# Ledger of designs, part 11: VHH binders against Uncharacterized protein YDL144C

Target 1, 356 residues: Uncharacterized protein YDL144C, of Saccharomyces cerevisiae (q07589)
Amino acid sequence: MSRILVIGAGGVGVITALSLWLKKESDVSLVVRSDYDRVLKHGYTIESCDYGRLEGWRPHHIYSSVEDAASAADNQGYNYIVVTTKNIIDGPVNSRVSNIIRPVLEKNKELHGPQLTTHILLVQNGIDIEKEIWAEFPREQYRYTVLSGIQLIGSTKIGSGHISQVGQDHLSCGAFDPQDAAAIQAANDFVRMYSNEGQNFVEFDPRVRYSRWKKLLYNAAINTSTALVGLDVPRCLEFGVNKKSTEIEVFHPAMREIIAIAASEGIIIEEEFITMFTEITRKKVFKPSMCVDCEKGQLMELEVILGNPIRIAKRNGVATPTLSILYNLLVLVQAKLKERKGLLKFDEKTATLVDE
Below, E stands for the ipSAE of ESMFold2; O stands for the ipSAE of OpenDDE; V2 stands for 0.75 times the mean of E and O plus 0.25 times the DockQ between their complexes.

## First folded at step 4 (VHH; framework vhh_gefurulimab)

Design p1 (from g09 with R27F P28T K98Q T102E Q107E; at its last look DockQ between E and O 0.48; V2 from the best seeds 0.00; counts 0 for: pae E 7.2 > 2)
Fold by OpenDDE, look of step 4:
Structure p1 (fold): chain B 356 residues (1-356), chain A 121 residues (1-121)
Amino acid sequence: as target 1 above (356 residues)
Amino acid sequence: EVQLVESGGGLVKPGGSLRLSCAASGFTFSSYAAAWFRQAPGKEREFVSAISSGGSTTYADSVKGRFTISRDNAKNSLYLQMNSLRAEDTAVYYCAAQYSLEYHWGEYDYWGQGTLVTVSS
């Protein structure tokens, strides 16, 4: 039986753990940082459109930290590490994905050496997020694969130990390295272990890079712009000049730039998705994740959604005038959020950033 | 205009077969997950089968082994092959399509008007 550690106990993480648990093919551990005491004592209350109402639910194991999960007396090595936290590379150093998973990866190495391959599933937004892991953990010293998870779900933490899932879970899982046979197999295995027929949608992704670029049409254009202005998508569209300017002058150009960047890598994204992404959200009155983060005073996944694409563009000689403006303005918004959180200090006497 | 139009419903004897079709228009069907639901008289609507954009399929336990869901993206069509039909399969069958870019709200984005399937001796 596969041992799976889920990191991130938000709406997404808890439902992820629940789905694995319900399938009964995995030993499921969940890291619960802020609500540990409550969850330990009372379990989770989950209101799920997929699984109904659950009271007092717990996975097989609950830990207060990744370190605790790694040092557990009964730890026999984790086959999978599922990361559901937001990828904020410009956030606190301790929040970096490589740092988050390091204790478990080190322990796995200690316990089994080369006999255990750890499969790291990044259920996160953006592109080039796997590179951090590859850079931090040399393959000569560590045995692991990195898997891509693209999850679409409506699930939120609405209280301590209380989860509400109003949107069905859709997961696409694949290997970041399309030539890594072990990763491909691991992704397929995960799909099997995660799939609850009639409840969630799970599929293997044979084109992870393509899928990530495709999703960036939405995230890089619509998620970012809504975050900047603090509006839901329908209002962004309707409030535009003649109800067209947002679509024609912001969304479409941004999406075309993403398509151009992908093309510079040999990945062809169909232009029809430009229209599709615009139309599919035209009548949906909701705020995307970056917009919500910003409103809540939380850091955005800015670098993985805009920063990395722009870096690729620069490297490959692709012009990104629209994305660049969005990025540079949102950098300032992010900085404002950082300052509020005490992550940046500005000296008003000298009008300079204080170097720490 | 977005439309899902079901067809193929009708009267069939127990043990018989029927193939339902759903024609999608007005949106990029190939990017959507699609599903069949059914509602029997006096009962709640229930899930029958679904197929992801990538072709992965799932079935309700009550129809597993008897029903087969498939899609033809070139034709923007969804199909449900129903074999070994039973009286309890009598219902209005609905085609639905679902897509989420980030957050899914638990509802399918588009629904058909339904097609009646009656299984009776």
Scores: ipSAE 0.021, ipTM 0.302, lowest interface PAE 7.1, mean pLDDT 92
Fold by ESMFold2, look of step 4:
Order: sequence, then structure tokens, then C-alpha cells
Structure p1 (fold): chain B 356 residues (1-356), chain A 121 residues (1-121)
Amino acid sequence: as target 1 above (356 residues)
Amino acid sequence: EVQLVESGGGLVKPGGSLRLSCAASGFTFSSYAAAWFRQAPGKEREFVSAISSGGSTTYADSVKGRFTISRDNAKNSLYLQMNSLRAEDTAVYYCAAQYSLEYHWGEYDYWGQGTLVTVSS
């Protein structure tokens, strides 16, 4: 039976743990930070469109930190690490995925050496998110695979230990390296263990890089623009010059630049998606996730959504005038958020930063 | 131009069967999740069944074991096989398609016009 550690106890992470727990094919552990004491004492209250109402629910194990999960006396190591936290590589050093997962990889290695392969499933936005893991964990020292999870779900924490899921869970899971047979098998195994027939949508993704570049059309053009201005998509479109400039001068050019960058990496994204993403959002009075994060004072996944594509573009000689403007303005928004969180200090007497 | 066009509705006796079809055009249907909803007179529209682009299915409890959703991506078509029909299944049935994005909270992007299914003696 696979031992699975889910890291992150927001709306996504809790439903992920619940889905695995309901299938009864895995031993499910969840890292719960701020709600740990409440959940330990009373469990979760969950209102789920997929699974109904649950009261007092816990997965098989809960921990207040990844370090605690890794050092638990009865822990026999984890077959899967499922990371559902946001990937904020320009944030605190403890928010880097490699630092988050390191205690588990070290403990697995201590307990099992080369006999346990750790499958690291990144349920996070962006491109090139696997590169840090490959760089930080040499294959001669660690046995692991890196898997991609694109999870589209309407699930939020509405109070301490209270989760509301109003949008059905769609998980697409695949291997970042399509030539890694072990990763492909691990992704298919996860799809099986996560699938609750008749209750959720779960599928294997044979083309992870294509899927992530395609989603980046939406994320790098629309999600970012709405976050910059604090508006839903219909308002962005209606408030534009002649009700056209946002689409013509911002969304479409940004998406075309993403398509060009993807092409420079050998990934062909169909031009039809530019129109498709614009039209399916035109009448949806709903703030995208990056806009919501910004309004809640949370750091954005800025580098994996805009920074990484722009860096690829620079290496490959692809022009990104629209993306670069969005990125540089959002860097200022991110710095504002960091300053409010005490992660950045500006000395008003010298007009310079104190620490970086 | 995006279209979803349902067909196959009609009058059926209790215990009978009926197969609904939905023809999709004007978009890449194979990339979308698709679903059937229904609305009985005087009631709210309710979920019936859905199928992902990869073939994973879900069903409302009221239809499990009696209804089967399927799709043919080559024909841009969605189907609902309805067996063991009951009077309570009488409703207008709607085809819907969704390209799953975080912002929808489960809202569907495209809808058909509906086809009427009447189950009566």
C-alpha cells in the first residue's frame, strides 16, 4: 500500500487527501499548519460537491510540519510527496519546493537507501518547476521521479478546519520526462489511487510540457493582467479603450509571445487557443486566482508563470515586449506584498533597500 | 461559431430506453469535458452526468446504474444512454461543455438548446 504525504492544507490539499483516503488504496498523511490544533482535536468539516458532507474527518495521519512528518517515529518513508503549496521561488527560502521536500527525501534515503523511489508530484502552476528539483537532488544520491499535476478544482478554506468544495475536482497527472518509464508508471498509479469512479475526473497526461505551455496562455496573459489591476476579466475588457484595447493590445500579444517561446522549445501551441481563452473568460464575472491571491496579501507565483518563460525567451532570442512589461510591473506589486510581510525593507532616508 | 445541438428526445413508457446525442461544432470538442444536465418543469436545472476529455465519468446518484454517458471525439459527439426510465426522469436535457480553468468554480462554457424527454404511460 503506498504511503502518501500531502503537503499543503488549503482547499486543494484537503480534498486531495480526502480523495486518496476514500479510495482506500493508500496510507494518507497531511501536513496541516495553522489549523493543526483544530483538526487534531475536532477533524475537518467538509462540504463537497464530489463527496458530500463530512464531519470530524481526518486522513490517516496529520502533522504540523514536513519535518515532523519525516521524523515521526513510526514513519516508514513515503512513496509519494504531493506538493499543493504555491511555488514562490522569489519568496522566503523555506518556501522553495526543494527545501520543503528535503526532510522527506533525506529520511527516505536514511530508511531505505536506493530501495525506495520517491515520487514527487508537483500540483503547482507554471513552467520549468521541475528544474529546481533536478538541480538540487543529484540522481547518484537520491532515487526519485518528478510528476506534474494540473488540478482544477473549486475548493476553499472557509474557516478553521472548514472546507467548501463547489467545483468538481479535475486532476491531470503525468511525467515531466516522457522518456522516464518509472515516472510514467508512477503517474498512472497515482491516477488509479486518486480516482473515485463516478465522483471525480482523473486522467493521465501524456504531454505534460504541452499542457503546461497551453495553460500558460491563460496564466501569463489574463491571470497576470487581472492581478495587476484588481479587476475581473469582463471589467478589463469593457474598461479598455473602445472596449477593445485590453484584448488587442494586452491579452492577444502576451499569448502570442507565449506561443513563440513554446515554439522555441519545440512545443507547438495552436493559435486557436488565443481566441478560445479570451472568449470563454469574456463574460465570466470572476476574479482569477492570481488576482485573488494579491487581494489577500499573498505572494504571487510570479516567477514560474512569467519569470521562467521570459528567461527562456532571452536564451532563445524570442522578443517578449508585452510579457516583459507585465512582469516588471508585477515585480513591483510582489515587492509591495513582500514589504508588507516584512520580507523586504526600504530605508526612506537613503532611498535604498536594506536587505535582499 | 460554437454550437451544441441535442437530439433523440421523445416520449417513452416507464421502464423504456432512449439515447440522446449532442453534436458539437465550432470548437475543439476533444479538449473539453462534457456533461448532461436536465430541468424538470418548475425545478432547478440539475446535474445528470459528465465525462472528461480522457473518458473519466461521473453520475448523479439518481441515475447511477441506469444511464451511461459516452463520447466520440472523432465525430465531435456526446451521448447519453438512458435505460429503465422513470416518470421522474421527465425533463429537458441539456448538453454542456467546459474547458476546465480555475476561474469557473464548475461553471460550463457552452450549452445546447435542450431536448425534451417525457416518460409516461
Scores: ipSAE 0.020, ipTM 0.508, lowest interface PAE 7.2, mean pLDDT 89
ESMFold2 (binder alone), look of step 4: mean pLDDT 87; pTM 0.886

Design p2 (from g07 with R27F E30S D31S S106W H107G; at its last look DockQ between E and O 0.39; V2 from the best seeds 0.00; counts 0 for: pae E 11.8 > 2, grease 27.7 > 24.2)
Fold by OpenDDE, look of step 4:
Structure p2 (fold): chain B 356 residues (1-356), chain A 122 residues (1-122)
Amino acid sequence: as target 1 above (356 residues)
Amino acid sequence: EVQLVESGGGLVKPGGSLRLSCAASGFTFSSYAAAWFRQAPGKEREFVSAINWGGSTTYADSVKGRFTISRDNAKNSLYLQMNSLRAEDTAVYYCAAQDYSLEYFWGEYDYWGQGTLVTVSS
């Protein structure tokens, strides 16, 4: 039986853990940071469109931190680490994914050495997110694979130990390295272990890079724009000049730039997705994740969604006039959020950033 | 008005084939994940098959290898090719569509058809 550690106990993480638990093919551990005491005592209340209402639910193991999960007396090594936290590269150092998973990866190495391959599933937005892991953990010293998880879900923590899932769970899982047989197998195995027939939708992703670029059409164009202006997608569209300017002058150009960047890597994204992604939320009065983060005073996944694509573009000689403007403005918004959180200090007397 | 309308149901003999169709109207079908469900008499509704935007498919174990789900976005239609039909496949078959989102989407399946009856009998 696979031992799976889920890191991140938000709406996504809890439902992820629940799905694995319900399938009964995995030993499921969940890191619960802020709600640990409550969850330990009372379990979760979950209202799920997929699984119904659960009260007092717990996975097989609950830990207050990743370190605790690693140091647990009954830890026999985790086969999978599922990361559901936001990927914020420009956030606190301790929040980096490599730092988050390090205790468990080190313990796995200690326990089993080369006999255990740890499969790290990043259920996160953006592109090039695997590079951090590859850079921080040399493969000659660590045995691991990095898997991509692209999840579409409507799930939110609505209180301490209380989860509401109103949107069905869709997960695409694949290997970041398409040539890594072990990773491919691990992804397929995870799909099996995660699939609850008729409840969630789970599939193997044979084109992770393609899928990541494709999703960036929406995230890099619409998610970023809405975050910048603080509007839901329908309002962005309707408030445009003649109800067309947002779509024609912002969304579509941004998406085309993403397509161009992908093309520079030999990845062809179909133009039809521009229309699809524009229409998909045209009539949905909701704010995308970056917009919500910004409104809540939380840092955005800016670098993995815009920063990395733009860096690739620059490297490959692709012009990104629209994305660049969005990025540079959102950098300022992100900085504002950082300042509010005490992560940046600005000296008004000298009108300069305080050097750390 | 958003509508899903199933067609193609009927009486077939065991081992026979049938193709169901689902026509969507009032919305862009390509923006939705689509699925087939079925409900046999006296039983709960059960999942049969689903297809997402990218064309990826999933099947219930009971129909794997026998049923094929497909979609035609130009026609706003969903299909279920049913081969090697068995008596246990007798049910009302429902088409369903789920609103698609890359970030947050809500609801189970947003739209349901009225169903089409498939009877497999000798």
Scores: ipSAE 0.025, ipTM 0.330, lowest interface PAE 5.6, mean pLDDT 91
Fold by ESMFold2, look of step 4:
Structure p2 (fold): chain B 356 residues (1-356), chain A 122 residues (1-122)
Amino acid sequence: as target 1 above (356 residues)
Amino acid sequence: EVQLVESGGGLVKPGGSLRLSCAASGFTFSSYAAAWFRQAPGKEREFVSAINWGGSTTYADSVKGRFTISRDNAKNSLYLQMNSLRAEDTAVYYCAAQDYSLEYFWGEYDYWGQGTLVTVSS
């Protein structure tokens, strides 16, 4: 039976743990931070469009930290680590994915050596998110693979130990390295272990780079624009000059720049997606995730969605006038959020940033 | 504008076969997951089968081994081959499509056809 550790007990992480638990093919552990005592004593209350109403539910194991989870499995380790937290490269150091997963990988190296390969599934937005892991954990010293999870789910923590899922879960899972046969097999195995036929939709993604670049059209053009102005997509479209300027002067140019960057990396994204992504949420009054994060005063996934593509563009000689303006304005929004959280301090007497 | 149009429904005897088609227009169908659902008289709409953009398929237990979902991306079409039909397969069958771009879905299918009636009776 595969041993799976899910890290992140928000709406996504809890439903991920539940889906694996219901399949009965895996031993499911979940890291629960501030809600640990409540969930230990009472379990989760879950209202799920996929799985119905559950009271007092727990996965097979819960832990208050990743270190405790690593210690508890010291004689067997984990076959999979599923990371459902946001990837904020410019955020606090302990929130970096490499630091989050380090206790498990260090325990595996110390106690199991070549006996165990751990499959790290990143259920996170953006491009180049796997590279930090490869840099921090040389494969000659650590046995692991890195998998890509693109998940669409409408699931939210609405109280301590209380999860509301109103959007059906679907997951696309594949290997970041298409030459890594072990990663490809692990991704297919995860699809099987996560699939609850008739209740969720789970698939293997044979073209992870293509899928992430395609998703970036929406993320880099629409998520960012809505976050900057605090509006849902229909309002952005209707409030534009002549009800046209937002899509013609902002969304479409930004998407064309992403297509050009992807092409410079050998990934061809069809131009029809520009129109399709513009239209898919035109009549859906909801705010994309980056906009929601900004409204909640939470840091944005700015670097993996805009920073990384722009860095690739600069390296490859691709012009990004629209993306660069969005990025530089959102850097200021991110700094404002950091200041509000006490992560950045401005001295109003000197009109300068305080060195800390 | 985006459209899904089903065809191929009709009357068939138990044990017979039908092939349903769904023609997609107004978007690049090859980039979508697609599915068939059905609704019998007096019942809720239920899942039948799905196929992703890479060709992986899933089936409801009640149709596994009898129904085959497929797609033809060159024709922007989705198909459901239904064999060994039974009276309980009588329903209106709906084609649905879902974009795998994650940020604007709550797990719902974005587009639905109007349905095609399948009647299985002697």
Scores: ipSAE 0.000, ipTM 0.209, lowest interface PAE 11.8, mean pLDDT 86
ESMFold2 (binder alone), look of step 4: mean pLDDT 83; pTM 0.844

Design p3 (from g07 with R27F E30S D31S W53S S56R T58V; at its last look DockQ between E and O 0.01; V2 from the best seeds 0.00; counts 0 for: pae E 14.9 > 2, placed apart)
Fold by OpenDDE, look of step 4:
Structure p3 (fold): chain B 356 residues (1-356), chain A 122 residues (1-122)
Amino acid sequence: as target 1 above (356 residues)
Amino acid sequence: EVQLVESGGGLVKPGGSLRLSCAASGFTFSSYAAAWFRQAPGKEREFVSAINSGGRTVYADSVKGRFTISRDNAKNSLYLQMNSLRAEDTAVYYCAAQDYSLEYFSHEYDYWGQGTLVTVSS
């Protein structure tokens, strides 16, 4: 039986753990930081469109931290680490994915050495998110694979130990390295272990890079724009000049730039998706995740959604005038959020950023 | 030995047309994505167009509607039909290909030609 550690106990993480648990093919551990005591004592209340209402639910194991999960006396090595936290590269150092998973990887290595391959599933947004892990953990010293998880789900933590899932869970899982046979197998295995027929939708992704670029059409264009202006998608569209300027002058150009960047890598994203992503939320009063984060004073996944694509563009000589403006403005918004959180200090007397 | 060899460059007047060719050898070109890049004097290399193994194409905005990328699998070749050429199209044009048979994973093009010069001048 596969031992799976889920990191991140938000709406996505809890439902992920629940899905694995319900399938009964995995030993499921969940890291619960803020709600640990409550969840330990009372379990979760879950209202799920996929699984109904559950009260007092717990996975097989609950830990207050990744370190605790790693150091647990009954830890026999985790086969999978599922990361569901937001990927904020420019956030606190301790929040980097590599740092988050390090205790478990180290322990796995200690316990089993090369006999255990740890499969790291990143259920996160953005592009090039795997590179951090590859850079921080040399393959000569660590045995692991990195898997991509692209999840579409409507799930939110609505209280301590209380999860509401109103959108069906759709997960696509694949290998970041398409030539990694072990990763491919691990992804397929995860799909099996995660799939609950009739409740969630899970599929193997044979073209992870393509899928990531495709999703960035929406995230890099619409999610970022809405975050910047603090509006839902329908308002962004309707408030435009003649109800067209947002779509024609912002969304479409941004999406085309993403397509161009992908193309510079040999990945061809179909133009039809521009229309599809524009229309998908045209009539849905909805604020995308970055917009919500910003409103809540939380850091956005800015670097993985815009920063990395723009870096690739620069490297490959792709012009990104629209994305660049969005990025540079949102960098300032992000900085504002950081300042509020005490992550940046600005000295008004000297009008300079205080160097750490 | 893997090689990409561009040809078809030359001097053309504004509004004219050229067809570039890229001949691949040493590997099966049809299985890989291919692209055209160009580099003008004093400028950085820029993406022009790409075609995947399935034949889907994409173009930079600057060349959209004027250039057409295509491939001939039987000839193991890549083409770029350039119409309505402009002075700003003057550059060395490079063909590139992905090699998915490599033992290491890369998101970059693995093979490059030596380039062919296109000069658009009145």
Scores: ipSAE 0.021, ipTM 0.333, lowest interface PAE 6.3, mean pLDDT 92
Fold by ESMFold2, look of step 4:
Structure p3 (fold): chain B 356 residues (1-356), chain A 122 residues (1-122)
Amino acid sequence: as target 1 above (356 residues)
Amino acid sequence: EVQLVESGGGLVKPGGSLRLSCAASGFTFSSYAAAWFRQAPGKEREFVSAINSGGRTVYADSVKGRFTISRDNAKNSLYLQMNSLRAEDTAVYYCAAQDYSLEYFSHEYDYWGQGTLVTVSS
């Protein structure tokens, strides 16, 4: 029976743990931070369109930190680490994915050496998110795979220990390295362990890099633009010059730059997706996730959505005038958010950053 | 302007029935999940019922069998039929909507109404 540690106890992470728990094929642990004491005493209350209502529910184990979860493995370790947190590589060092997962990787290595392969599933936005893991954990010292998870689910925390899911649970899972047979097997095994026939939809993704580059058309052009100006998509489109300049002079050029960068990496994204992504939200008055994060005072996934593609473009000699302007302005927005959170200090006497 | 406007609240005796309506405007209601919540004085806001864009419904245990959620996409409206009302159903009832049909945009309730008061008393 596989031992699975889910990291992140927001709406997505809790439902992820619930789906695995319901299948009865895995031992499910969840890291719960601020709600730990409440959930320990009363469990979760969950109202789910897929899984029904549960009251007093807990996965098999809950922990207040990843370190505690690693220490409590009773000399067995974990087969899977499922990361459902946002990936903020320019945020606090201890919030980086490599640092979050390190206690478990070290414990697995201590207990099993090369006999246990740890499967790391990143349920996060962006491109090149796997590279931090490869860089921080040399293959001569650690046995692991890195898997990609793209989750579509409408699940929110509506109170301490209280989750409301009104959007169906869809998960696409695949291997970042399409030549890694162990990763491909682990992704297919996870699809099986997560699947609850008649209640959710889970699929294997054979083309992870293609899927993430395609999703980046929307994220790098629209998610970023709306966050920069604090407007929903219809307002961005309607407020443009002649109701056209936003799509013609901002969205479409940014998306074409992403297509060119992907092509320089050997990944062909169909040009028809430019129109499709522009039109799919034209009449939907809502703010994309990066805009919402900014309004909540939360750091944005700026580097994995814009920084990483631009670094690839520089390496490959691809021009990115539109993306570069968006990125540089959003770096300022991110710095403003960091300053308000106490992660960045400006000395007004000298007009300089402190401890840069 | 995006709006969710509840109506149909009022005073009802125990055992009675009431039908709440929520009129949606300024967005494509048919592609959204919609829900009812309620909040009694001094208590946390609690989930009542939800209906997704395809018509699948979920109910809190406290209302299951007594309340029926429905939607009319042609009229951009959400309904809650409340039967066999009890004193503990007294609360302000809120309509909410969430766009979860787009893979990567939102996992929170995007829009909320101002609420309509339901009082069950005799």
Scores: ipSAE 0.000, ipTM 0.215, lowest interface PAE 14.9, mean pLDDT 86
ESMFold2 (binder alone), look of step 4: mean pLDDT 85; pTM 0.868

Design p4 (from g07 with R27F E30S Y100W Y104W F105D; at its last look DockQ between E and O 0.01; V2 from the best seeds 0.00; counts 0 for: pae O 16.7 > 2, placed apart)
Fold by ESMFold2, look of step 4:
Structure p4 (fold): chain B 356 residues (1-356), chain A 122 residues (1-122)
Amino acid sequence: as target 1 above (356 residues)
Amino acid sequence: EVQLVESGGGLVKPGGSLRLSCAASGFTFSDYAAAWFRQAPGKEREFVSAINWGGSTTYADSVKGRFTISRDNAKNSLYLQMNSLRAEDTAVYYCAAQDWSLEWDSHEYDYWGQGTLVTVSS
């Protein structure tokens, strides 16, 4: 039976743990920080469009920190680490994915050496998110694989220990390294362990890089633009010059730049997706997730969505005039958010940034 | 220990006013977004108003123009001024706070108070 540690106890993480638990093929652990005492004593209340109402539900184990979960793995270890947190490379150092997962990888190495392979599933946005893990954990010293999860779900924590899922769960899971047979098998095993027939939709993704570059059309063009101006997509489109300039001069050029960057990496994204992502959002009077994050004063996934593609473009000689303007303005927005959170300090006496 | 404590609830006639307070302790309140929610008998908890780290405010449509949220970071306090009260405003009102550093899913409120009852009746 696979031992799975889910990190992140928001709406996504709790439903992820529930789906695995219901299948009865996994030993499911969840890291629960702020809600730990409440969940320990009373369990979760879950209202799910997929699974119905549950009262007093707990996964097999809960922990108040990743460090505690790693210590509890003593002579067992974890087969899977499922990371459902946002990936904010430019955020606090303890929020880096490598630092989040390190206690588990170190404990597994200490206890088992090469006998236990840890499968790290990143349910996070962006491209090149696996590269930090490969750089920080040399494969000579650590036994692991890195898996990609693209999840579409409408699940929200609406109170301490209370989860509301109003959007059906769709997960695509695959291996970042398509030549890694162990990773491919682990991704397929996870699809099987997560799939609850007739209740959710789970599929193996044989082309992880393609899928992430395709999603980046939306994330790098629309999610970013709406966050910059604080508007939903319909307002962005209607407020544009002649109701056209946002689409023609911002969204579409940004998406074409992403397509060109992907092509420079050997990934061909069909141009029809430019129109598709614009049209599926045109009538949605809701703010995209990055805009919502910004309004709530939360840091954005800026580097994995815009920073990383631009670095690839610079290396490969691809022009990114639209993406570069979006990125540089959003860097200022992110700095403003960091300043509010105490992560940056500006010295008004010297008119300079204080070292952090 | 993190704690949010509401006060200021009570009985009021339609058209009247109340001011709710929420005292925060055990953490640096200025680092949090803060909000008011309410729950009427037999109904689910609903959003009322929020104020972020920088003082920007949002309001549910049902209370816009009648309610005003504010915060005093020096006193670790959140306030809700409720004017032109109506019978449908009758509910238990909850103070909530959201912390970036404790949860990676930052779209949710992590800390909740015990609630204070507001009754609007003739």
Scores: ipSAE 0.000, ipTM 0.178, lowest interface PAE 14.0, mean pLDDT 85
Fold by OpenDDE, look of step 4:
Structure p4 (fold): chain B 356 residues (1-356), chain A 122 residues (1-122)
Amino acid sequence: as target 1 above (356 residues)
Amino acid sequence: EVQLVESGGGLVKPGGSLRLSCAASGFTFSDYAAAWFRQAPGKEREFVSAINWGGSTTYADSVKGRFTISRDNAKNSLYLQMNSLRAEDTAVYYCAAQDWSLEWDSHEYDYWGQGTLVTVSS
């Protein structure tokens, strides 16, 4: 039986753990940082459109930290690490994905050496997110694969130990390295272990890079724009000049730039997705994730959604005038958030950033 | 004035090759997706191939593997390399441009050339 550690106990993480648990093919551990005591004592209350209402639910194991999960007396090595936290590269150092998973990888290595391949599933937004892992953990020293998880789900933590899922779980899982047979197999295995027929939708992704670029049409254009202006998508569209300017002058150009960047890598994204992603939320009054983060004073996944694409564009000689403006403005918004959190210090006397 | 001007058409034998060119002027060609269409005598105009800003391409099934579309933004030009030509490829070929594309095979393009005749005959 596969041992799976889920890191991140938000709406996504808890439902992920629940899905695995319900399938009964995995030993499921969940890292619960903030609500550990409550969850330990009372379990989760989950209101799920996929699974109904659960009270007092717990996975097989609950840990207060990744370190605790790694050092647990009964730890026999984790086959999978599922990361559901936000990928914020420019956030605190301890929040980097590589640092988050390091204790478990080290312990796995200690326990089994080369006999255990750890499969790291990044259920995160953005592109080039796998590179951090590959850079930090030499393959000569560590045995692991990196898997892509692209999840569409409406799930939110609405209180301590309380999860509300109002949108069906759709997960696409594949290997970041399309030539890695072990990763491909691991992704397929995860799909099996995660699939609950009739409740969630899970599929293997044979084109992870394509899928990541495709999703960036929405995230890089619409998620970023809404975050910048603090509006839901319908308002962004309706408030535009003649109800057209947002779509024609912001969303579509941004999406075209993403398509161009992907094309520079030999990845062809169909143009029809421009309209699809515009229309998908045209009549849905909700704020995308980056917008919500910003409003809540939380750091955005800015670098993985805009920064990395723009870096690729620059490298490949692709012009990104729209994305660049969005990025550079949101960098300032992010900085503002950082300052509020004490991550940046600005000296008003000298009008300069305080050097760390 | 916006113009698209096709060139390179002519008479070619079956199995032969031909390269068409389209020169754009009067607008920023690099900001446009571009496509080739063709119209045979007595037939409707049909989609041949298209290329977007970043170089993504699509082809009609009838020409896939034989034709290659490309662009040179520095020259404001669109090209169609046609190999293994067949009699059924005989048509007037048109260059077209649009500021964005939802459907590559759509006839809703912003600008059109006058066309260049390609005749494939033994």
Scores: ipSAE 0.000, ipTM 0.210, lowest interface PAE 16.7, mean pLDDT 92
ESMFold2 (binder alone), look of step 4: mean pLDDT 82; pTM 0.833

